# Ledger of designs, part 26: VHH binders against Translation initiation factor eIF2B subunit alpha (eif-2Balpha)

Target 1, 305 residues: Translation initiation factor eIF2B subunit alpha (eif-2Balpha), of Caenorhabditis elegans (p34604)
Amino acid sequence: MVQESIISSFRGKLENDPSKSTSLATVETLLEVLDRSRATTVAEFQNELNQVVAALEKTDYSSTSIRSAADLFTRFTSLAPAALLDQEDFSQVLDLYRQRARSFIKNVRGSRAKISKCARLFFTHHMNILTHSYSKVVLETILDAHKSGYHLHVWVTESQPDASGKLVFEELKKNGVPTTLVLDSCVGYVMERIQAVLVGAEGVMETGGIINKIGTVNVCIIAKSRHVPVYVCAETIKFVREFPLNQADIPQEFKYRTSVIERNNLELEHPDVDYTAPEFLTLIITDVGAMKPEAVGEELIKMYI
Short names: E, the ipSAE of ESMFold2; O, the ipSAE of OpenDDE; V2, 0.75 times the mean of E and O plus 0.25 times the DockQ between their complexes.

## First folded at step 14 (VHH; framework vhh_7aqx_2)

Design Y2 (from X1 with T110I; at its last fold request DockQ between E and O 0.90; V2 from the best seeds 0.82)
Fold by OpenDDE, look of step 20:
Structure Y2 (fold): chain B 305 residues (1-305), chain A 125 residues (1-125)
Amino acid sequence: as target 1 above (305 residues)
Amino acid sequence: QVQLQESGGGLVQAGGSLRLSCTTSGFTFSDYAMGWFRQAPGEEREFVGAISWSGDTTDYADSVKGRFTISRDNAKNTFYLQMNSLKTEDTAVYYCAADRRFYPGEWLDIEYDYWGQGTQVTVSS
């Protein structure tokens, strides 16, 4: 059984550091598990990780982010030479896993900075950008661009129901970035002023589509209709091996918080996120470079080989 | 089979110009970002410049900014490196490369998927 302390640690990581992503918190938590592991076989260790991941997914944090992060973490850490695996002493394998895990986490921590750098290649000076909801990587990207001398004007949707966009608005304002807060229903009205849409993602699907804050698909469809490019800033750790064809295909655990699911009346609930199909996206900007949505599947394969 | 073939290299005097071409086959050209690299004798391969899928975005090494220009013709499966105001230090084997990703040239930890065989460029004083 997963110890309550592990879940507490996970929650603590996020509560004590508002800049920390769910994905990063996930892998850091898994590293803790790895550090404490006394497993003697690959199967035993894998089972241990799976139990922890299952427990984390029962929290109200993004299940999509948790799952994608956990999957990649497991993949990267589980690589060991046959010679080590054939040994009776599994401790050496665990040590290797620990080293790989730390390297992996280091890369994850640097991912937003890379995304920011890559994103600027597609920015122009005096660009009007529309963003939806609150994304740490998008916020960092905009702020870095501003610090680099880009004269951006950022339009931020309030992003109901939690008005998460107001947080972005306030942060941008605090940092001297010209910004305008707009109603979600105003997106169509302001789109003629927008030169690019910049959004984050809770998950990047194998399709090249994204799961993001409810209202994202509306923004992107409107942008597409106006020939405004849509750029998604997303860490590769958010790539998930799901192939949804429509909104209904999105797993329930991705669409609703666990606490909402447990109410057993989802017909009366609106999802917290929606799916934006790849045809409405222009680029996925990641820590390994910018790519077209249709290239995501290939990159995902590379990540898992 | 994926193929990238460089052409247009040769001997040129300092201050002169040269245009390299890279012709590709075996993949959907428009789905790939393209890059130019060069390697001088005894030196590491270095990034020269890159161009995005549609040609809308380019990136250049600081050492060639303002002198070199990259372009592409997706209908011909070819992209180009126009080199102006050439310097002796530009002497190198120039390679073309292809990747589905577009990223800053200073990123050294990522490699392009496909590479050409290279073409020699020699700039004399």
Scores: ipSAE 0.886, ipTM 0.949, lowest interface PAE 0.4, mean pLDDT 94
Fold by ESMFold2, look of step 14:
Structure Y2 (fold): chain B 305 residues (1-305), chain A 125 residues (1-125)
Amino acid sequence: as target 1 above (305 residues)
Amino acid sequence: QVQLQESGGGLVQAGGSLRLSCTTSGFTFSDYAMGWFRQAPGEEREFVGAISWSGDTTDYADSVKGRFTISRDNAKNTFYLQMNSLKTEDTAVYYCAADRRFYPGEWLDIEYDYWGQGTQVTVSS
């Protein structure tokens, strides 16, 4: 089936390039759909996209990342001038969509570099940083600052149960960044040495809160209690139109992998992510600038207009 | 209604000093980052400097580093540009701007949300 080949292509992008985010792989996959499309109407094309997105959401990759990326791709590509929509040859509309999609993806590919440069505005030249889990954008930000002459000591949590923080620790050591790997339970012990917490996000909620690897809310609460700023490095492609008040308000598809939802009793399952409310965050640092968490809703509305 | 108003412009001799002010209304000043920009005739508007919400972080264009200092007074809703060691090349209309975001001044693909009307600064030899 056409959808099965697209799912295989999506998995291939992620398996063959460890540095590629789920969000970027999603939009690159949707561009492939657009490039191959023979749709003759907008409705036909939208149906093609919807079917592919539904199939991607059934994989065990982050549903938050897939949904936010797909929504923004669709919103960015689907608008056309009214005059062009009146044309008998829909191929001109598809060509406009392809042009917009390539521009959009180029911007998404450049997002990590922009975030790294923006985050550096808030660094001091001698700095103890705590990070939790594995964020490709946080890793790039730290490495960029190190190469630029910043003297960092990075404290990395293991991030159980998958121990993804060990990968960050090893990459930082390989690049000569002073780094210490700690237990997730050690955060309270080390926080008094820390000048800033840097974390990524799997989703940035309209409230300005974040969804990220389980344990993030604990780090942020401890940081708040010690007056340590929390900087979230997140691409705007991860912005999501959700207004959670607590952990229970987070949609289950954001908290659990699809296979777990379909096969298991969720009352007994360990969640993969948690929610950190905006009062525990200092800045959201994005490819369109740094902002206070309370400004996220305004910026998200601009993206959907 | 959001309003930004620059003042303090004028004529000054090279090597002199000038202090610009930007008074604001219609928004919570401490929620906004502020920036100074300038535009000479026939040229594109260029970044001068920006300051974060609380004033803790600044970013300056290379052409003004060491000569210009930006500051803000959140109690007075006012944003300042102190210009020292002025050069004829500093002649321009100077604009203040406000945005909920703070970002590097060399980013050209993003523009501040709110702008003042500008004040003329002329530096004579």
Scores: ipSAE 0.743, ipTM 0.905, lowest interface PAE 0.7, mean pLDDT 88
ESMFold2 (binder alone), look of step 14: mean pLDDT 81; pTM 0.830
OpenDDE, look of step 14: ipSAE 0.877; ipTM 0.946
ESMFold2, look of step 15: ipSAE 0.730; ipTM 0.898
ESMFold2 (binder alone), look of step 15: mean pLDDT 81; pTM 0.831
OpenDDE, look of step 15: ipSAE 0.876; ipTM 0.945
ESMFold2, look of step 20: ipSAE 0.737; ipTM 0.908
ESMFold2 (binder alone), look of step 20: mean pLDDT 81; pTM 0.828
ESMFold2, fold request of step 22: ipSAE 0.728, 0.733, 0.706; ipTM 0.897, 0.898, 0.891
ESMFold2 (binder alone), fold request of step 22: mean pLDDT 81, 81, 81; pTM 0.824, 0.826, 0.829
OpenDDE, fold request of step 22: ipSAE 0.865, 0.864, 0.861; ipTM 0.940, 0.940, 0.940

Design Y3 (from X1 with T110Y; at its last look DockQ between E and O 0.96; V2 from the best seeds 0.84)
Fold by ESMFold2, look of step 14:
Structure Y3 (fold): chain B 305 residues (1-305), chain A 125 residues (1-125)
Amino acid sequence: as target 1 above (305 residues)
Amino acid sequence: QVQLQESGGGLVQAGGSLRLSCTTSGFTFSDYAMGWFRQAPGEEREFVGAISWSGDTTDYADSVKGRFTISRDNAKNTFYLQMNSLKTEDTAVYYCAADRRFYPGEWLDYEYDYWGQGTQVTVSS
């Protein structure tokens, strides 16, 4: 039994803080469940979490972000020494889980700063950068480099249908970053001027490919054809244990909002995301370092062990 | 078996120069970022510098910037450290290391995948 107050708390976290990611809101919500838990066994606690996660996945927020964050939360919080698992009072196990969860959430909150610092290693002092859609991590990375004395010109796609790139454009202008807003269809036209593409990800697949806002695969294919490096800025909480080979391999709940799936003929609907295969990406820049796409699987295994 | 072997260490007077080499085998060298680290007796291991897979990007500790230069030759599976204007505080055992990731050296929480056995560098006054 999932309490509606927990789901409302999740929505509130995202509505009250525009800078908060769906991933962070998910793990904060799961900590709330953990803090309230009176479970007496690991199985009982896991059932509590599973019910909440299932309910969160039915919202119109990113199912990829929710699933990835929940999987990692469970993995990192549920590790315990064998001696502690022998405790007669399960409340000590829950207290260890709470300690681990708070540490994990602190690391997630710090991820954007680490990614920004790591990404700066790849910047030159004069760069034309192309970015697609709105990624909080990419925005923070660009602003960090600008404040550090880099002379950037940022080309931002408007990112239809929701025009979320306009938000990036306005924020960059407010901070004095030279920026040009372009149509999504303009990417091929401007790519000759671009030294690097920076994009975020809604999910980083075990294949080393990404899912991100629709249009991302177009940008990356064009960049590849013009020999422009593509850097993906993504928190490790976005890593997902999936092996897609093509667009069809991505589950429909990641392509469409839940309400669209339930009400509409999907043959007629515009998908929200696309898949970009690893061959079109240069680096995945994360809070644990930059890596080539083919190394993602190995790093994901380390996170789950 | 993965092998990293440092060479070129020795005794040198302050102000002098020394070039270290790290030869590698047992893995695809171009798939790895490489780093130089050093450890003086009784101290923690210290980051010296790192270089990306292709050699296009480097990161150096503040204490060695402008004096040390890192390079790699992917055709020879070899990684180098050129040390100039040596100081007595540069005295240490120098280690080469390899990792699938490239990250800032100031990140102390992470450890490289593979390590060499080290070569002694002694800088006399």
Scores: ipSAE 0.742, ipTM 0.901, lowest interface PAE 0.7, mean pLDDT 88
Fold by OpenDDE, look of step 14:
Structure Y3 (fold): chain B 305 residues (1-305), chain A 125 residues (1-125)
Amino acid sequence: as target 1 above (305 residues)
Amino acid sequence: QVQLQESGGGLVQAGGSLRLSCTTSGFTFSDYAMGWFRQAPGEEREFVGAISWSGDTTDYADSVKGRFTISRDNAKNTFYLQMNSLKTEDTAVYYCAADRRFYPGEWLDYEYDYWGQGTQVTVSS
């Protein structure tokens, strides 16, 4: 019963606010759990969080985003001075966790704006950009740049199978940004006109590679072959402690929605996401700055130590 | 051991020019973005400018835009600050810094991984 209510809350956060990321919804949900927690030990509390995370991962939302957000949240909140832990009253520890959680969430909420600002450092005033699929942070970055006086022309892939790129196209058009919608199969054709590729990420791997909407790797390979820089906009909350070497190394739960996995016909299904290796990426632009893909591992260490 | 050493500071008249250098060792220079900072007596350290790994991207504080230019020579592991049209208010200790990340200079809440000892720049009227 408690799990159902938590899942409902999580879903509600995303359904009621289309601008809200899965990651943010995840940590907000975890904060709710923390606020209501009556745990008396660290182990009990951690178990409570783990159960919630497991429940969230059963939804059809990005498992990668849920996991990365949850891991970072847990890491950030679990730090307490030894003096507090030695006390018989665990309520003070929970209060500290709550305070830290709120601070963490505040930072997460500000992450897109920081990314947008950082990204503009790499833009020219007149730039043709290609983006793939629908990324909230990428959309915001482009719109902010436009508002700041950049004259961008954005090329958007339709991004099958759900045609998520059309949403980006419409939003950009609505805001007066020159935009062209192109077929996924047209990426190679239009790349000659592109000065930068800008994509989001469901997850940033320890390798510096990314998991993103199916077709991302194709776009990036083509870009690399034409010496077009590939910029990834991603919040640090999407950093994942995974080290995939190839497409097959990506966990199944990252590749497929839970509902698809439960159908047990994965051999007949193509994944919803693909892995883009770091060699095809130029920069990872985050809320803590832009970095080369090879620097991601070190940043992850800093985040978790 | 990581080392950053500033040089080129000194006394200069207003309107004059100076070129600061930052020589680095102990890390792969091309893997790091470089930044210049300065601190005047009684003031907080402030951002002057930064340059990306390859030198393709630069960022400057508004107070020095158009007057200061940052460059780097990756083959020499050296970072530069060309200061033109110097003003008395430019008087400060100038520091070079290194970080694997490149970010807007206005983000003052972040500290670079490595710092030099600083070099004094004094601009007289």
Scores: ipSAE 0.864, ipTM 0.939, lowest interface PAE 0.4, mean pLDDT 93
ESMFold2 (binder alone), look of step 14: mean pLDDT 81; pTM 0.830

Design Y4 (from X1 with S30D; at its last look DockQ between E and O 0.94; V2 from the best seeds 0.81)
Fold by OpenDDE, look of step 14:
Structure Y4 (fold): chain B 305 residues (1-305), chain A 125 residues (1-125)
Amino acid sequence: as target 1 above (305 residues)
Amino acid sequence: QVQLQESGGGLVQAGGSLRLSCTTSGFTFDDYAMGWFRQAPGEEREFVGAISWSGDTTDYADSVKGRFTISRDNAKNTFYLQMNSLKTEDTAVYYCAADRRFYPGEWLDTEYDYWGQGTQVTVSS
């Protein structure tokens, strides 16, 4: 089915480019769909996109990232003047959508660099940073700071169960950044040496809280208890129109990969992500600037109005 | 209604100092980062500097680094620009601005949410 080819394309984008985010891969895939679309009405086209998004969410990649990216993509591409919509020829509307989509994707591609630049405003030249798990934007932010003359020491959690932190550790070492790998259970022990916690996010909620790799909430709670600032680096494309109040309130599709959900034994499974409430976060650093967690809701509204 | 009002502008001799104030009302001051901008005749508005919510982080344009200092008093809902070692090139209308976001000044594609009316600063030779 056309869906299989789309999924294959999506997977290919991520497998062939390890630096590519799930969000970017999502919107690039949607652009491909748009480029090939033969829709004759807005409703038909929207349905086509929805089907593709549903297919992508069946992969084991972050459903949170896929959903947020897809929602924003749709929002930015679906705006057309009434005069254009009244025309019998829908091809002009599609062309407009394509143009807007490309512009949107261009902005998404530049988001990490902006985040990195913005993040440095909050760094000191000699800073001990703790990071949890593997985040492309966090890694890039640290590396850019290092290249800019900051003398950082980075403490990286191993981030079980997949030990994704080891990848960050290795990459930082390779680039000459002083780095220490620590056990997840050692976070409390090392926190007295930490001046800032820097983490990524799979999703940023309307609450200003984040969904991120399991163990994130532990790190952030410990940090706050010791008055260590917690900075989240996240692209605006990861903003999600969800308002969770607790761990249990997170959608299952955000907690578990599709393959795990299909096992039908979730009661025996630990989630891959957790929710960190806004009270444990200091700033959300995005491609549109740094903001307090409580400001996220307003920014999200702006993006959708 | 949101209001930002600049004061402290005027005529000063080169090498002199001025202190601008921006008094705000109509919004929660602590929730906003504050910025100073200036516009000279015939030129585009340019970034001067900004300060974060608590005042612990500042950013300045290269042209004013070392000479200008930004501060804020959250208890007074007031934002300040201390200008020292003024140059003729500093002559402009100075604007204060507010935004919930804090970002690098070189991001010219981003606009602050609220703006003052501006105050004239003239530096004579």
Scores: ipSAE 0.865, ipTM 0.940, lowest interface PAE 0.4, mean pLDDT 93
Fold by ESMFold2, look of step 14:
Structure Y4 (fold): chain B 305 residues (1-305), chain A 125 residues (1-125)
Amino acid sequence: as target 1 above (305 residues)
Amino acid sequence: QVQLQESGGGLVQAGGSLRLSCTTSGFTFDDYAMGWFRQAPGEEREFVGAISWSGDTTDYADSVKGRFTISRDNAKNTFYLQMNSLKTEDTAVYYCAADRRFYPGEWLDTEYDYWGQGTQVTVSS
């Protein structure tokens, strides 16, 4: 039922465009499924989508990002007016779904620009920023502020074990942003110079806490101890209907790549992400506005209603 | 039940000043960003200014920058608009609004969650 060409298309989207998020690639792939669908009922179409999503979750890309994007795509596209459901020809229902899906994807593509504009409300014209790991939306936010005349100095953690922060460091230096690359263990040393921490998220939980690259919770705890605000830049497509209380409450598929879960003893494995509780965060800055972590649950409910 | 009530409107001479108040109930005031909007007869509603939850961050429409000041007193659950150097084009019904989000005023397709009933401000020449 799942076509291998769809999975190959998904991988290709991510491999051919370094700036494309897993979330965006997911919804673009689901639009391809919708465009090719020969379903004659809503239930048939939903089953088709579910099988593709399950296959995408078996890849080594972020399960958090795939699940959240797929859930929102399905919710946004599957709302049909009662009058339309009386149609003799289901192809008209699919055409409505296609129109809704294209509008949704257009909004997702515009999310980083909206987040960048919103985040700028909280910048000062001379600012030391600490960022951890690699977030495409944080990078765009910093570059937008730099181009707008803000005088920034950006401190970037290496973000071991994959050293993804080096990519951010190099891109910022290329664009003329004063930037210092530091060890993950250096965060406490440098925090007294920092006016704000900017991080991304792989997932924003209903609690208002976040899942992000391992080391994020350490940065945020240190920032809180020094009274440095922590701003999370995250698209609403990253919102997840989960209520974790601690690291153990996070589903294992969010913590480990699928290949690790399938092949390794998880008791011995290093997790890829951590959970940062909302008490360590100041704001979640999104494509629908900045909000206190406590407001995430209510905003997420609005998206699912 | 959430309620927002504006007060302080009235008739004022051009060049004069007015201070609007917005008293609130039915929500935790500290959890909301607040905004002022205005609407003249036959025109679309216009953003005036907004203030973050604590009052640390503000955003103003270009047409009122330097003349209008917004503030909030979280101990009194009250939100204010100080209007100075009033012009006849400031004549409008002024609305207080609340939202759990704080965002740029130029986001034209975004709407606050709660609205007051409005208070008339009339600036005579």
Scores: ipSAE 0.680, ipTM 0.869, lowest interface PAE 0.8, mean pLDDT 88
ESMFold2 (binder alone), look of step 14: mean pLDDT 80; pTM 0.823

Design Y5 (from X1 with R100K; at its last look DockQ between E and O 0.95; V2 from the best seeds 0.84)
Fold by ESMFold2, look of step 14:
Structure Y5 (fold): chain B 305 residues (1-305), chain A 125 residues (1-125)
Amino acid sequence: as target 1 above (305 residues)
Amino acid sequence: QVQLQESGGGLVQAGGSLRLSCTTSGFTFSDYAMGWFRQAPGEEREFVGAISWSGDTTDYADSVKGRFTISRDNAKNTFYLQMNSLKTEDTAVYYCAADKRFYPGEWLDTEYDYWGQGTQVTVSS
């Protein structure tokens, strides 16, 4: 009953604002829980958050985005001095958490603009860019560069099965950006013309690899073979404490919608995402700066200490 | 232990040139982006310029574009600032800094991980 109210609020945030990411909706929902909380201990509050996160993960929205956002929300907001935890009414601890959570969310809301400015450091004024699928941060990055006078030609994969790349193509056309929509299978053909691949991520692994819409690993392998740099635009809220070695190592809840996982035979289902190992990536461009993939682990540790 | 050491500062007449060096130790230099910053008395520290890990990408403050040039020599673990056409307003303590991230200098809420002690540059009219 309570969980259904929170789930409805979460869905409402996403359905009412098409620009809002699953990650941002998650942390806004967790702030709502925190604002209402009457927990009297850290353990009680953490249990309350864990129950809400588990309920959100049962939706068909990205489990990767929900889990990474929830982990970082919890880490950033719930550190408290040990002396305060023992001696004061716990409502003072919750008020500190609320203050930190609002600051955290403010930073998350500003992340796309920071990434756009940072990515522009690596652009030339005349540039062919290939992008795969739909990333709100990549779209904002391209539009920001276009408005700033960069002469771009953007090649967008259609991104089957949901064809979400068509949405990117239409938005770029609407804004006067020269753009070509291509089949996912066309990437090898066009790569010779491309100066950089620009993709988003649903998760940035501690290894420096990424998970993103199915087909991303193919794009990146082809780019590597042609010595085309691959720039990943990703908010640090997408950083995930996972160490996959291969496609099979990625948790199944990251690869399939929850409703699909509840079926009996995942061997007959194709995944929604794939894993691209760090060796196929050039830079991860984030709201705290651009970094080599091998630096992601150290940056993630800073967030958790 | 990580150390950044600036050198090459001094007194120079307006219109003149200086070259600053930053020698580093205690980390793998090629893993780091490098930046120059400066601070005049009574003012906040300001960004001068930064260079990516390999040296392929640079970013300069508007106030120094066209006059200052940043470079690095990864074989010698050394980072340089060539300052030409110096103005009295360039008078400051100059700091080198290192970070595994490369980002726009206008990001005021983000700071580099490692800093040198600074070297004084004084430009006489």
Scores: ipSAE 0.742, ipTM 0.902, lowest interface PAE 0.7, mean pLDDT 88
Fold by OpenDDE, look of step 14:
Structure Y5 (fold): chain B 305 residues (1-305), chain A 125 residues (1-125)
Amino acid sequence: as target 1 above (305 residues)
Amino acid sequence: QVQLQESGGGLVQAGGSLRLSCTTSGFTFSDYAMGWFRQAPGEEREFVGAISWSGDTTDYADSVKGRFTISRDNAKNTFYLQMNSLKTEDTAVYYCAADKRFYPGEWLDTEYDYWGQGTQVTVSS
């Protein structure tokens, strides 16, 4: 497939379905490539996937999500018995990859619902929650809880610079969830009313920390100082084998959009995301269960064994 | 070596009470969520309940809600199941299990990392 065609397909998946995550769009695109692949060797196929991933990372969508999704997809699909690999006909191997890919994608599609279900175990029936920015999984989690009879009041930050929190605010109001929109600078002021912070993640690092919308670390630090638990809702497909120690240690491609990087004046730019270290997080709630941040590394290892 | 050992099982009359204990060794107890499961003869193993790392959160099967209570003592590396108002249908081998993850009991496709050998609970009419 021509790179432009692949990118177009990827973009189309996201533009045509606003509920679709970047991660899901990524793996669906990779499946499409796999379905059309005429590779005759493992190496050839892997190279094909790598080229596609490289093309996707040139878009302005979350590089972190693309990378984590692609890595897990590749890991999951690339497992084949030695007996199949010894055959002259590589088509059987591709068929196996296709089957595994479809199974993987099916699991990914169900991940938000599982997270939502798991998250409710940590909710009280009357709870004030603060969320930052726009996260599909967080929104779904809150809405599902509301539908299940929880009486939540949700405090939503505006989340500058794009004011993505307003979208969450509007959606919650539309669905009858009591909600208050607050300034990013007001987080400290309102935290005394908050019983839990609920945030998403663009990526979950091997450290147990997360990369998320700029301002996340501020919210979490404030929460920690007030002994308010911080719950991260994140699909396992967002787990990344990165071990950042600080903000500066985050890869540039995670911090900035590709279009911004291409401007070559990053010194004048603010990143779109920040790193929240594990010490400021209480739980990572995933489609395989809730875990402490320090357990993420072990879980990540399991995924790659 | 990781060990989970159940105790406290036995014969009890319907309406009676039992308290099961699960003593653990070989791992950091406080890093694990704990769960109770049971298996009756000819039946599949079923979830009974679970408790989070610090004990702040619990989850129970609908069949035992209001009757069973799960607790833990991290200082003693021990996990408990208080069973009240026992019924004949509660007769089963009860297992304790450990996992670093905490998840809904209805997730039957997920297995705990470690399991005990089980203790027999028999409730007579």
Scores: ipSAE 0.873, ipTM 0.944, lowest interface PAE 0.4, mean pLDDT 93
ESMFold2 (binder alone), look of step 14: mean pLDDT 82; pTM 0.837

